VH-VL binders against a2ajx4r71to235. Designs and how they scored, part 39

Target 1, 165 residues: a2ajx4r71to235
Amino acid sequence: GRCNFEDRLCSMTEDQTLQPGWTRRSGIISNSPPFWDHNGNISAHFLALVSRVDSISSNLRSRIFLPTNDQQVCQITFYNFSSNQNGKLIAGLQTLCGDPIEHLWQKTEILQSRWERNVITVQSSQQFQVIFQAQMLATHGQEEVIAIDDISFSSGCLPADVCQT
Short names: E, the ipSAE of ESMFold2; O, the ipSAE of OpenDDE; V2, 0.75 times the mean of E and O plus 0.25 times the DockQ between their complexes.

## First folded at step 25 (VH-VL; framework fv_tislelizumab)

Design j6 (at its last look DockQ between E and O 0.03; V2 from the best seeds 0.00; counts 0 for: pae O 11.3 > 2, off the site)
Fold by OpenDDE, look of step 25:
Structure j6 (fold): chain C 165 residues (1-165), chain A 117 residues (1-117), chain B 107 residues (1-107)
Amino acid sequence: as target 1 above (165 residues)
Amino acid sequence: QVQLQESGPGLVKPSETLSLTCTVSGFSLSSYWVHWIRQPPGKGLEWIGVIYWSGRTYYNPSLKSRVTISKDTSKNQVSLKLSSVTAADTAVYYCARDSYEPGMDVWGQGTTVTVSS
Amino acid sequence: DIVMTQSPDSLAVSLGERATINCKSSQRVSSYVAWYQQKPGQPPKLLINAASTRESGVPDRFSGSGYGTDFTLTISSLQAEDVAVYYCQQYYTYPYTFGQGTKLEIK
């Protein structure tokens, strides 16, 4: 599966128990970086969490996947962008609904105006969701952005198990 | 330009095997899932199963013992086989595309299959 | 299996008026819900995905809302061409399941 955010969140979902955060943007409609998607396309869309004066945190969740097996490796590829140093992006694994999120990947260092490609390998003996958690601290009068684009799941990531607590 | 088209016998005898083909165009089966869905006359929709780009299949447990979905990517065709049919299998059968984005965004026009002696 | 229950089974609404269709899932399905429109002799047409995302080409009068177990399809101003059967569907887990459908007619 692939999500390039040309169709809003694709198969991804945002936690609605939190304040609305993630917005679909493009270089055309954005007045702050990034001004293009990971491919350099101005018109193409990406997902961004925007902070202005308030601290903000929001989660983006994948579909539920079956336990991984040794025949097919489950890999997740995604691109991330950050405009300043006050943010944190985490890619985590949640095996059961309500279980703590296991951090598989995190980034606190910022590369301004640059998209970075990331690849994560997932192993889980249980059903799981992949969760992207973005966190930004409040700043004074400056817009901050954490953006994600082109999330893809390899053939080893098999959707459709039921989450049981 | 993206299209799916179901084809196969419109009439099947009880206890025989229903065999349908979904021919796709405008996209590659190596990049999309294809679902099979059916709708009995005057009734709602029932999900039959899906085949991934990888060839992995999932079936409705209610039909799993009788259903086989396969594909030939080179021919742009997905096949559905349903064995041991009864009158309860009479329905319009649809194939539909899924790109692992929400929803089945493109459907075939459907093909009517009647199970009758 | 997750059961999707729509309400009402049938609905008659005057032209230009609001139509509201509800769908309730037997289990939490997050926002993994789609809405389809089906007219006689035609296949279902995807209207809303991810509970609230309008599909390309779908008129603005259609909107979806909900999260968890309760979902709603709303037509803000019913048009003549909106007469159809509408289905909700969950794609949270296999097997995918549909609501029983809601027949929408003009009053």
Scores: ipSAE 0.005, ipTM 0.560, lowest interface PAE 11.3, mean pLDDT 89
Fold by ESMFold2, look of step 25:
Structure j6 (fold): chain C 165 residues (1-165), chain A 117 residues (1-117), chain B 107 residues (1-107)
Amino acid sequence: as target 1 above (165 residues)
Amino acid sequence: QVQLQESGPGLVKPSETLSLTCTVSGFSLSSYWVHWIRQPPGKGLEWIGVIYWSGRTYYNPSLKSRVTISKDTSKNQVSLKLSSVTAADTAVYYCARDSYEPGMDVWGQGTTVTVSS
Amino acid sequence: DIVMTQSPDSLAVSLGERATINCKSSQRVSSYVAWYQQKPGQPPKLLINAASTRESGVPDRFSGSGYGTDFTLTISSLQAEDVAVYYCQQYYTYPYTFGQGTKLEIK
């Protein structure tokens, strides 16, 4: 099922880019929002990307999935949190290793930061990975945070092992 | 080929509004953003402000009450307006590119603005 | 505002000799310092970012060092083309601020 990040990164991996990485944390160990996960649980973990001085772009990548079909719908459900700064979170699809990312979903700056639930339907005639890309602009003041929790893939999202070569 | 080019009137009367345009090419304003910097004759560099892809701006507090930076994505242009100018605003004005890589890595050639009657 | 103070204000160095320019911030800026070269009649050119990382295309004779409040730009073997004014700049916090500049001349 569902990845609540109580067990590291589940099957998600971080791209090889030299940028501040995604960190598993909870409200207890945080010195900036969010101070709880999407259920309001201070102790439960979520995955966060934090920056203040660096403007950064970082990717989180799913396992590879087989092409979708009309019989079972492949849906991605996740919760996101972002500060009210110029942060951007993109959920996208990449069909071949190295192909351009197709943007499926995007969230831009929110005036009041809070956890939000999202559902994305995927259709692809090729094998694919789901990419979460966070972009955070330096504020040089308050820390910027983008967080993700409870990523789940419906039964129509059928796993595969490797990209085509 | 990455380029930034400043343009606007070279002469502005005191108390009027200085209006400059930075035209960018060879890169996307969705992945890079633009600063404005000025240099009075024979003096050093002064940061004016920045505009990000979202339209979010930050300004030098010394100029904040008089400055507006904006962009027109369809024209690949970033604008600078500085109101109520005086002789102290006479300078070469630069726009410069910034990115997720640190530092302002590409600058325009600059445009000279003189404030006089 | 963080004040960046360069020394010296001007410097004359013989061809092939070592030139050293210092920059001190009024408060800690970690490694968030850049160095720019401005040749006569030209815009500034980024040489060094993150205090010590040389920008692509910048000759190996340019190097930067420092952390916290004290920063140094070094030109190991001065060439005629290095005549310029050099600026340090902090990007640790807004407003971004530059040093007053150091004019480098051939002796």
Scores: ipSAE 0.103, ipTM 0.687, lowest interface PAE 5.6, mean pLDDT 83
ESMFold2 (binder alone), look of step 25: mean pLDDT 93; pTM 0.950

